# Designs tried in a protein design chat: VH-VL binders against q92529r149to334. Part 8

Target 1, 186 residues: q92529r149to334
Amino acid sequence: LGPGVTYVVKYLGCIEVLRSMRSLDFSTRTQITREAISRVCEAVPGAKGAFKKRKPPSKMLSSILGKSNLQFAGMSISLTISTASLNLRTPDSKQIIANHHMRSISFASGGDPDTTDYVAYVAKDPVNRRACHILECCDGLAQDVIGSIGQAFELRFKQYLQCPTKIPALHDRMQSLDEPWTEEEG

## First folded at step 7 (VH-VL)

Design G10 (framework fv_reozalimab_arm2)
Fold by ESMFold2-Fast, scan of step 7:
Structure G10 (fold): chain C 186 residues (1-186), chain A 120 residues (1-120), chain B 110 residues (1-110)
Amino acid sequence: as target 1 above (186 residues)
Amino acid sequence: QVQLVQSGAEVKKPGSSVKVSCKASGGTFSDYAISWVRQAPGQGLEWMGGIIPIFGTANYAQKFQGRVTITADKSTSTAYMELSSLRSEDTAVYYCARDTYEGSDYFDYWGQGTTVTVSS
Amino acid sequence: QSVLTQPPSASGTPGQRVTISCSGSSSNIGSNTVNWYQQLPGTAPKLLIYSNNQRPSGVPDRFSGSKSGTSASLAISGLQSEDEADYYCAAWDDSLSGPVFGGGIKLTVL
């Protein structure tokens, strides 16, 4: 990744996540990101309603998601992915929308058949409240974006395996697009 | 220039409540979180909780859960910390501090502190 | 009790290099970045180092931070009298879902 890979994507918003992702099984984590995508898409004018016709969320799932933050909803942004962070800036680079250190990101998913154009990731914000951030990618970019995030996770994990620090397993933080994600792929 | 200005010193009786304010100026109140950290005389720093004004939700340290309430008023750019059921061991200097938007959970600006004395 | 462990005191002479340690566990320093705060007598704490080794504007380059495993260190080179202060390390703790502080160290300049 070197200094990082940059993509132009649309930031749709985020939703507070009220429980630690590591306290949840993998299936529950993926359902949370899917529900987050659905709720943000419903709330943002012009976004696709990916889950408008899906099954109602469970009571448990609804209790995990909190308030939405749509302050930057619908903005085109420059997303830079590196082993250090996901950096979200305005296209002219004058304003930082968010900078999430890779270690603060507990889960990411995207390019799934049910949410083909979307990438979601759960990160700690300034008071270490967790939020699920939703990105809308065009023209197949979702696959590239989630692939780059996975590669950053893998490279970061390898770096810290050389130090006596524990990092959550890669599969706990990332969902691959229908293929088993491997170190060689990432 | 960013500045956090806290309310003045208070002397309280055991069993009462105290509410300390923290007014932010010179920066974007809604783009940052505000945390509260206390320091008893001669002791170290202890995080009590924080709030993200844009979400309107507060997070509390387990030790203070049920006794502390943190709120924010966006219209006045002011955060509040209310501590109930005061005991003598709650005598401390209470600080508000700004959490960065960068997602790193460090406190880049601190209020001057509010001394709360709990005495019989 | 503090969650992160620091020695209670340290001392040095002007011009000396002093290192202040901070020890934690996998749930805090082992998984998250470390920040350092300086508290001069009678004042509020000030951010000295953030994200392991970054300095805010206005902090002299003689202050530096490092992190290895579950431990972190603050180094002060060219020690000066005005460095006499309490120093606190801090990190997010995943088990407690909040930031935790070291007990603080009183640095005396002899």
Scores: ipSAE 0.006, ipTM 0.488, lowest interface PAE 11.6, mean pLDDT 80

Design G11 (framework fv_reozalimab_arm2)
Fold by ESMFold2-Fast, scan of step 7:
Structure G11 (fold): chain C 186 residues (1-186), chain A 120 residues (1-120), chain B 110 residues (1-110)
Amino acid sequence: as target 1 above (186 residues)
Amino acid sequence: QVQLVQSGAEVKKPGSSVKVSCKASGGTFSSYAISWVRQAPGQGLEWMGGIIPIFGTANYAQKFQGRVTITADKSTSTAYMELSSLRSEDTAVYYCARDWYEESGYFDYWGQGTTVTVSS
Amino acid sequence: QSVLTQPPSASGTPGQRVTISCSGSSSNIGSNTVNWYQQLPGTAPKLLIYSNNQRPSGVPDRFSGSKSGTSASLAISGLQSEDEADYYCAAWDDSLSGPVFGGGIKLTVL
């Protein structure tokens, strides 16, 4: 809303995503973010750790994820969420680590029962191309962060409805907190 | 798995209105937009409009503005399309489709279609 | 009235490569991506290609799409009898603030 909402979170890194989120069904998008959280947490010293139990990734799932970028891994950052962007900067120096325009963000997920402290989002930028970015949050903050991202998507979408140049599908870009993170075995 | 199930065929008189339903299952109803596309016998596809159930906001093709009303009921996961002031040229199969309503939104799941016949 | 232009019919022999054209303007194909739909007789349309050249899960590699300027093409390699259907191109139109469709092409397999 307005100038945006700011949170202090830990940036863990990102993993290249080799396929468009639009080309994947909702279940696969959820699995990709879950696998991305697991891989980045395993690679970053000081991460809280994601899964206590982990299935080996499927061949298909592994083909969607590429190289990790851990250049800024483990840094505390100021995350500002607005209708324009997710802005990642250092808390003290105000140096910008990344600025991901809302239009460039294709999916976000967070606050799942097995990864309650984590938020993941897929965004395009010139450096990482398309990548899944992993944030580690404190004590319930992940719920607030993902909620604010959802509000930003909703408000951005309403702005486009008044002058519809491009209408994003909100749920295709965000996983609902009310939906099961893991489905019942069918 | 997502499935869209439409109401049954309708026969209507000129000047009346018709309301077709589309029930979504196998996913979160509010997670997508629902569009309505019609096809007259032996003719092509024509977009009428769509609705985003989360916002309750509908957008209509200019040709149908003022005659079509698209609504959604989240409690029953059902979208509706009502077309008024029916004419013989409104005889068509009416489809609902799940819509990725971006600049080139694609319709990835379609209902089975509802035949509407307008006759005297 | 269709906004995008397609030939009304085409035919091919099993195993042949067939291409289906679609022509638009700067407000639709020229500024936006193109989607393709297949409609078998008596059935609802099915998404075949989206975002110019992407295939949904379950669509064979035999189907491919391309776009150049204000025109787009669907290519079907190794034509099969099951491919006999109507094919529609579609794109968002900036001037109309909605998706527009081609008139459709009836593809007959010998």
Scores: ipSAE 0.000, ipTM 0.473, lowest interface PAE 11.3, mean pLDDT 79

Design G2 (framework fv_reozalimab_arm2)
Fold by ESMFold2-Fast, scan of step 7:
Structure G2 (fold): chain C 186 residues (1-186), chain A 120 residues (1-120), chain B 110 residues (1-110)
Amino acid sequence: as target 1 above (186 residues)
Amino acid sequence: QVQLVQSGAEVKKPGSSVKVSCKASGGTFSYYAISWVRQAPGQGLEWMGGIIPIFGTANYAQKFQGRVTITADKSTSTAYMELSSLRSEDTAVYYCARESWDSSGYFDYWGQGTTVTVSS
Amino acid sequence: QSVLTQPPSASGTPGQRVTISCSGSSSNIGSNTVNWYQQLPGTAPKLLIYSNNQRPSGVPDRFSGSKSGTSASLAISGLQSEDEADYYCAAWDDSLEGPVFGGGIKLTVL
């Protein structure tokens, strides 16, 4: 990715995540990101897909999600994806909204049929602790964005293989555009 | 029904090396990290290092860097821990344990342990 | 020294509730989940609690875990004689780039 790839997307906001993603199975992580997308979209005027009826969330899901931070809700932003970080800036690049180091990102998903125009990722930072950040993309762009995040995770994982210290769980952090890795029984 | 079976007890002289094996059955050996944890008599648990067999990548606790080597043979689903320059304080039970690939650090299955005694 | 701090011993009587503490720092418990291991005399450790409060299959519901800030606790309700064992807390440490253990606590059932 060199200096990174940049996309213009809409930042909808974030919602606090009260449990570590590493403590949860892939299905639960996916349900959390979908619930986070739904809640943030309902709270933000002009969001596309949040008004379709959904099942009420389980008590478990409700216990994992905390308060929303909508300070920058609805802003168009410049998103730069690199092996180092996800960097969120105003479109003129004068103001940094957030900079999430790749090692602080525990899960990312998006661009699938259920959340076609959305990307969600869970990151830790000093301001929001652990939060699920929601991005709304133009038609088709969400798949490019999640693909680039996946590529950044893969390249960073390969860097860990050269100097192994902490093992990243690439497929568990990503709702992959490719078929998820599966364990073979024999 | 994952099972880790370790090699038998060893008695070694100071200055020698010891190599302990850990054979995994059930589950997918190559995709899980195998760690080594030791316990000296009457003492607590101490992590030494681990390996991801599919990648051949090993990492080591700072205290053991330069003395420990962890390897894996994917064809036999066996991990190895070799500790060199043995001292009397290396007398301990050595455990292998399977660690989840998600780097959460928890060990879901443990070997039975291998007693290594270092004495003259 | 162990990286995580536990008391060296605790005791209780059958039927009582015992709480075992574990203290760490921002690089381990403050940033990562806590796991607990039970070691019966002469045996290998066994996973008792993972990811702060989850129980593996076969672990009774009288064992529970919690975490607050840089500290964690294991609670054993309805204490039984077979609970007499050593208990270890553990967490990944971001600074050391590996798992770290508490010093272990010997629980005696009187």
Scores: ipSAE 0.000, ipTM 0.456, lowest interface PAE 14.0, mean pLDDT 79

Design G3 (framework fv_reozalimab_arm2)
Fold by ESMFold2-Fast, scan of step 7:
Structure G3 (fold): chain C 186 residues (1-186), chain A 121 residues (1-121), chain B 110 residues (1-110)
Amino acid sequence: as target 1 above (186 residues)
Amino acid sequence: QVQLVQSGAEVKKPGSSVKVSCKASGGTFSSYAISWVRQAPGQGLEWMGGIIPIFGTANYAQKFQGRVTITADKSTSTAYMELSSLRSEDTAVYYCAREYWEDRSGYFDYWGQGTTVTVSS
Amino acid sequence: QSVLTQPPSASGTPGQRVTISCSGSSSNIGSNTVNWYQQLPGTAPKLLIYSNNQRPSGVPDRFSGSKSGTSASLAISGLQSEDEADYYCAAWDDSLEGPVFGGGIKLTVL
């Protein structure tokens, strides 16, 4: 990835995640990102819409998801993916919307059949805030975006292996693009 | 250009509360966290807590849990720090600072001018 | 009491190189980047070095930072009288989930 790969995508917004992704199984993480996509899409007038019909969230999911931030909702952004970070800037690159270090990203998913044009990732912000960020991509771009995020995780994991410290497993951070989106709830 | 402007000096009685404001200009308020750092006379810097204005929820240093409340008003680009149950040892200069995250951690790239709070009878 | 350890004072003469140390642990400096702040008498702190060794715009190149293991250093080359100030190191602490500061060092230019 060198200095990073840049994509032009639509930032839909984010929603606070009140629990650590590491405390949750893979199915629950998937449900959280799916619910986050649904909530943000419903709140943004320009969103394509991820689902034809949304199931009501369980009490568990509602307790995990907090406040939404839609301040930058619906704007086009430059997303730069590198082994260091996901950097979200205005298209002219003059203003940073967000910069999330790869180590702070606990889960990412996208390109699934139910959410074909969407990428979601959960990142820690300053003062230990976690949020699920939702990106809307043009036809086919979501697959490229999530693929680049996966490559960044993989390269970061290789760098960590050369300096052996405790590393979160790669599979805990990324959903397979071929894996069915789960709707199992508690 | 980014600038943080704080409210003026306060003199408070023990047991009272103080609320200090920090107004941000330069259009970056919601893109960064705002932290509060204090400095007692002749002492070092002590982080009290911070807020990410976009979410409105705050994180506090263990020492100040239960006494400090940090809030933000996005419409006025202003962050607030309220410290309750004041004691003489709370006499300090209180700074707000903008926090930017890069690579592995954050740093305070811009600081307010400071607000002197004196707790005396 | 500070979480990061710095000596309380240091001194140098104009033109000399002075090095300021900062010691931490695996939960802070060992796992995260180190930042340095300069505080001139009667003023707010100012960012001097970020991300171990980066200088913000307007900071002279005679200021440099380095990090090794759980320790960091700030080097000031070509010391000037206007460098007389307090210097603080800082890093995020994973266990405390917040930034932590060194106790600060008073640098006197003789």
Scores: ipSAE 0.006, ipTM 0.491, lowest interface PAE 12.2, mean pLDDT 79

Design G4 (framework fv_reozalimab_arm2)
Fold by ESMFold2-Fast, scan of step 7:
Structure G4 (fold): chain C 186 residues (1-186), chain A 121 residues (1-121), chain B 110 residues (1-110)
Amino acid sequence: as target 1 above (186 residues)
Amino acid sequence: QVQLVQSGAEVKKPGSSVKVSCKASGGTFSYYAISWVRQAPGQGLEWMGGIIPIFGTANYAQKFQGRVTITADKSTSTAYMELSSLRSEDTAVYYCARESWYDSSGYFDYWGQGTTVTVSS
Amino acid sequence: QSVLTQPPSASGTPGQRVTISCSGSSSNIGSNTVNWYQQLPGTAPKLLIYSNNQRPSGVPDRFSGSKSGTSASLAISGLQSEDEADYYCAAWDDSLSGPVFGGGIKLTVL
């Protein structure tokens, strides 16, 4: 990734996350990101709407997810992914919307069959505390974005092996990407 | 539910090589590291190396570098450990184990049943 | 020899509290978290404690872990016959760039 890889995506907003992702199992982390995507899509005019949920969320999920912040909802942004951070800027690069250091990102997911065009990640920053941020991508781009985030986590893990300073571990920060299916086991 | 199932016991001659498999089921294979840990009769646990299947990146304990090769096949959710130039001292039970991380710390949350490798003339 | 030091054996009676020690250095326990594994006779090791003091689902609360400086300990309260096993501590070692294990301790329930 060198100095970073940049994508143009649509920022939909974020939802406060009241518990540390590190305290939750993988299944719960996945449910939280999917619920966050659903709520933000329903709240933002013009969002694609990947799916519709009929049943109310469990009391557990409702206790973990807080209020939405839609201040920058619907904006096209430049997302730069590097081993240091996820940096969100206006397309002209004149204004930083958010800068989330890799160590502050506890989980990322995206490109799954139910939310094909969406990427979600949970990060802590001074403005939103801990929040799940939702990105809407053009057709097929979500897989490239989540793949680049995975590469950034991997490279940061390798830096940990060469330098004794603790670096956030890969497993706690990554959901499986959609993988090509073959009937014959490829 | 996560399960790691290893290949069966092996009896090998000195100087040969052995390849042990570890098939994962019930969960995501690609994003968890798979490590290999051995235990000689009546002795403790010794880490040999591990691999992160999605990246294909393997790391080895210095003692085993040059003799051990760890690989993974994502299409079959199977990790492999091959140990060459076998000596009698390599007689041990070989375990595969899945490595998870919590707050920047790794730990082995699921273990295979073990594969006994006996090296004898 | 193992990198982390544990006593080779310990014993207790049912209902007793036993403590299992693990000693390391600044490159392992002093800089990283400690995990504990239980190995019942004839079986694979099982995760008992991770990240110094965290219990996986299914591990009774009578098992607890702690860490101070370059040493760690596992406490077992209300000892039961089923606790008779080998116990291993483990930690990442910065100088070796990999996990290291203690030599293991054989716990006998009398």
Scores: ipSAE 0.000, ipTM 0.469, lowest interface PAE 13.9, mean pLDDT 79

Design G5 (framework fv_reozalimab_arm2)
Fold by ESMFold2-Fast, scan of step 7:
Structure G5 (fold): chain C 186 residues (1-186), chain A 121 residues (1-121), chain B 110 residues (1-110)
Amino acid sequence: as target 1 above (186 residues)
Amino acid sequence: QVQLVQSGAEVKKPGSSVKVSCKASGGTFSSYAISWVRQAPGQGLEWMGGIIPIFGTANYAQKFQGRVTITADKSTSTAYMELSSLRSEDTAVYYCAREGFDYSSGYFDYWGQGTTVTVSS
Amino acid sequence: QSVLTQPPSASGTPGQRVTISCSGSSSNIGSNTVNWYQQLPGTAPKLLIYSNNQRPSGVPDRFSGSKSGTSASLAISGLQSEDEADYYCAAWDDSLEGPVFGGGIKLTVL
């Protein structure tokens, strides 16, 4: 990735995550990100909408998600993905909206059939303790974005392997990116 | 060419409040976090809190929650730290410091010159 | 009280290599990078090392940093009289959700 890969996407907002993703299995993490996408999309005017139909969330899922922060809801941003961080800037690149170090990101998912245009990632930062951040992409960009995040995780892990330091939960952070997509023959 | 310039020294009575300013120049003010760090005479550094102006949100050290308020005015590129209910133990040099959004390596790359606040009767 | 532990003082002679230690826990140094600040008498702190081992522009290469487990070290090679200062380590603390500092060490030259 060198200095990083940049995409233009829409930042929809974030929602607080009250439990460590490390303590949850893959299917629960996926359900949490899908529920977070749904809640943020419903709260943001002009969002495309995540699901055609959705069931009420379980009590367990509702206990994990907290308050929403919609201060930057609907902003177009330049997202730069590198082995160091996910960097969110204004489209002219003059202002930083957020910068999330790769080691602070515990899970990422998106581009699946139910959330085709969305990417969600869970990160810690000084302002939002642990939050699930929602990005809205267009023209198939969600798959490219999540792919680049997965590549950054992989390259960051390889950098750490040059120095024998344990990196717990890397597999968990990348699990959603390792499942092959179901494809139909053209 | 980044510079942080703080307001001048203050002498306050116990129970009063003080508001220190920090004016940034040479960088994009709203793109960086601004933290406040104090140092009592002969003592070490103590983080009080910080603000990311573009988010408009502040985070405070638990010791200072309820007594400190950190704000920012983007139009003047100025951050403020207000500390209320002053005690003699609040006598210190108060620094503002800029950090980038590299959260896990969060470092203070530029510091203000410091503002001496003396609390005495 | 400081959250990170540093010895209160260290000394060396000109030309010597001096190492300054910093000890923390899993919630700070064990899970986050370490930064070092130099404070000359009567001045504001100055960033000396960031992200464990990186030097800002203008910092001589005789200053270096390292991290292992929950501990970090600042090494000063070819010690000079102008290095006489207080040195602070710092790291983000996941439990406190803020940066924490060592108590500082006074380095005396000669």
Scores: ipSAE 0.006, ipTM 0.482, lowest interface PAE 11.6, mean pLDDT 79

Design G6 (framework fv_reozalimab_arm2)
Fold by ESMFold2-Fast, scan of step 7:
Structure G6 (fold): chain C 186 residues (1-186), chain A 121 residues (1-121), chain B 110 residues (1-110)
Amino acid sequence: as target 1 above (186 residues)
Amino acid sequence: QVQLVQSGAEVKKPGSSVKVSCKASGGTFSSYAISWVRQAPGQGLEWMGGIIPLFGTANYAQKFQGRVTITADKSTSTAYMELSSLRSEDTAVYYCARETWDKSGYYFDYWGQGTTVTVSS
Amino acid sequence: QSVLTQPPSASGTPGQRVTISCSGSSSNIGSNTVNWYQQLPGTAPKLLIYSNNQRPSGVPDRFSGSKSGTSASLAISGLQSEDEADYYCAAWDDSLSGPVFGGGIKLTVL
């Protein structure tokens, strides 16, 4: 399978997600990530900007997004994508900014025409609870990044099918990109 | 629309090798795996192996291990299948197919048009 | 030699319902989803059914799939002349760590 794929991207920040992705349809999940990108981009000086003009969000979308965490906003990072995790480190690899296990990630999207340079993913961690994390990529790189994330999910599903000890309910949760079963499972 | 376009027909001598190409368009090449499946005249479908271009990892069917090499070039969105030590039994139509995995399972959603390889003396 | 077992041929008349069977084992159909591919004469295979019973865009609802235990079936209702083709079942095989195919069935529309 290999040790993973590394990209250099800019971390813009994250915004709290107040509802489980499992409770929402795909269209709503996509709208949430687009709104999260817009809000984080507007809050971070020097961000390219996802939209030159945007419509006001619906009341429903506004009720799903909470506070922003901009502690690491605008920082260049090394993003390593593997079947185990999305690992965010300083470019010198001396400090871990975040390590989001694949089990903790409930949705990812990016490289869309309206947000071509952006990747967003929803993950749980002890600091931010459930949050939508925003990455800004060089032109064209966002497609490779989101592709790598998708492929890591597919490979994790294949690894599960090769396992002699199967847990079907947990397997469905992992590959559906819906809210994880538990974050205590490695 | 996703499209897989394969190289043209080949006529080869026994003992030689053949390299067939499969160029992908319309989708994100690195996001999907590409498999190679062959079909001998009047026979069924036989999986040879596949590659995940993003990671450069290839997996081969036991029957073809040691004779088949599957590679990918991300810059040209092209996958390749090279079969060596050709014998008359390798005469077949060779297909590339895009491999998809989701929570429901594993399947080939798009297929190339096929490349006829004839091994004759 | 195919790993999954299908009858070599079947026939029907226009408007009839035909069923195509596929038999496997616990390491393939018994543990994994089944897909079906249609191959019209002189053409590449085309995905017809995936994940036991799902249809891709463009496949008529006359085609349906089902799975029970280590066996699967493809049903074609309202058979039409353009349905004359070879049909292959396929599934991932845990013991071989790869996909396996049925031998294929030639469906003739009389």
Scores: ipSAE 0.000, ipTM 0.464, lowest interface PAE 15.2, mean pLDDT 79

Design G7 (framework fv_reozalimab_arm2)
Fold by ESMFold2-Fast, scan of step 7:
Structure G7 (fold): chain C 186 residues (1-186), chain A 120 residues (1-120), chain B 110 residues (1-110)
Amino acid sequence: as target 1 above (186 residues)
Amino acid sequence: QVQLVQSGAEVKKPGSSVKVSCKASGGTFSSYAISWVRQAPGQGLEWMGGIIPIFGTANYAQKFQGRVTITADKSTSTAYMELSSLRSEDTAVYYCARDIYDSGYEFDYWGQGTTVTVSS
Amino acid sequence: QSVLTQPPSASGTPGQRVTISCSGSSSNIGSNTVNWYQQLPGTAPKLLIYSNNQRPSGVPDRFSGSKSGTSASLAISGLQSEDEADYYCAAWDDSLSGPVFGGGIKLTVL
């Protein structure tokens, strides 16, 4: 990754996450990100909304997601992925929309058959609020984006193994690409 | 509940290999690193190596490089430690252990141990 | 042999305060945090202290850790008969690129 890899994607918004991803099993984490994608897509004009028919969410899943923040909804952004952070900038103005330190990201998923054009990640903001951020990508780009996030996580885990007391890392930060997405039916 | 359950005791001849398993539960396999630590009778603890199951990345102690192989099978949530070219000095109890969040090599949960005896 | 140095044995009577030492070098204790493990006879080790002085849930507050320079200490106040066990210090070693353990100390409660 060197200085980082940059992609142009659409930022759709975020939804507050009321519980730690660590307290949830992997299947529940993926269901939460999928539900977050669905809710943000329904709320944002012009979102692709290409979700296959889904089963209504359980009461437990609904209790984990809070209010949406659509302040920057629908804008194209430059996303730079590095071992240090996910950095979101405006393409033209050099304005920083968000900068999420890699350590603050507890989970990421997307680019699979059920969320082909979407990437979601859960991060704590500077005031320690947790939210699931939703990115909409052009066809095929979501796979590259999630792959780069996975590579950044892997490089951080390798640093953790080499010097764990100096570079602490959370192990639950990425959805493995070889683990299946939980299929939901309408 | 976090639990690491290891395979049963083994008796091996010098020159053979042994493969010990460690089945993890409670979210351990998807979220933590797993290390292998051995203890010869009446002796202290010795780290052999560790693996991050999600990525399959393993690190080995210099003393065991080329003789130990640590692997992970995500489908069964099981980590393995295989030690080759066994000698009588390899007689020990072999433990698997997991790391604590955000620290590393702080072994917060341990398996029950597997006794490996190397004798002729 | 062990990379970190501990005395082979220590003893105390119920109610006393016992201190267990652990000596290392700049590449391990001097640069990294220290963990302590308790091993009761016939059992797997148990994490007793992490990050120099932190206690996991369920560890009594009479156990405490400290670190100074290239040495660390485990203190056990109000010694009880169930504290009779082997105690190991451990730290990451920068030069070996792995965790290292002390040789262990057998604590006897008289």
Scores: ipSAE 0.000, ipTM 0.467, lowest interface PAE 12.2, mean pLDDT 79

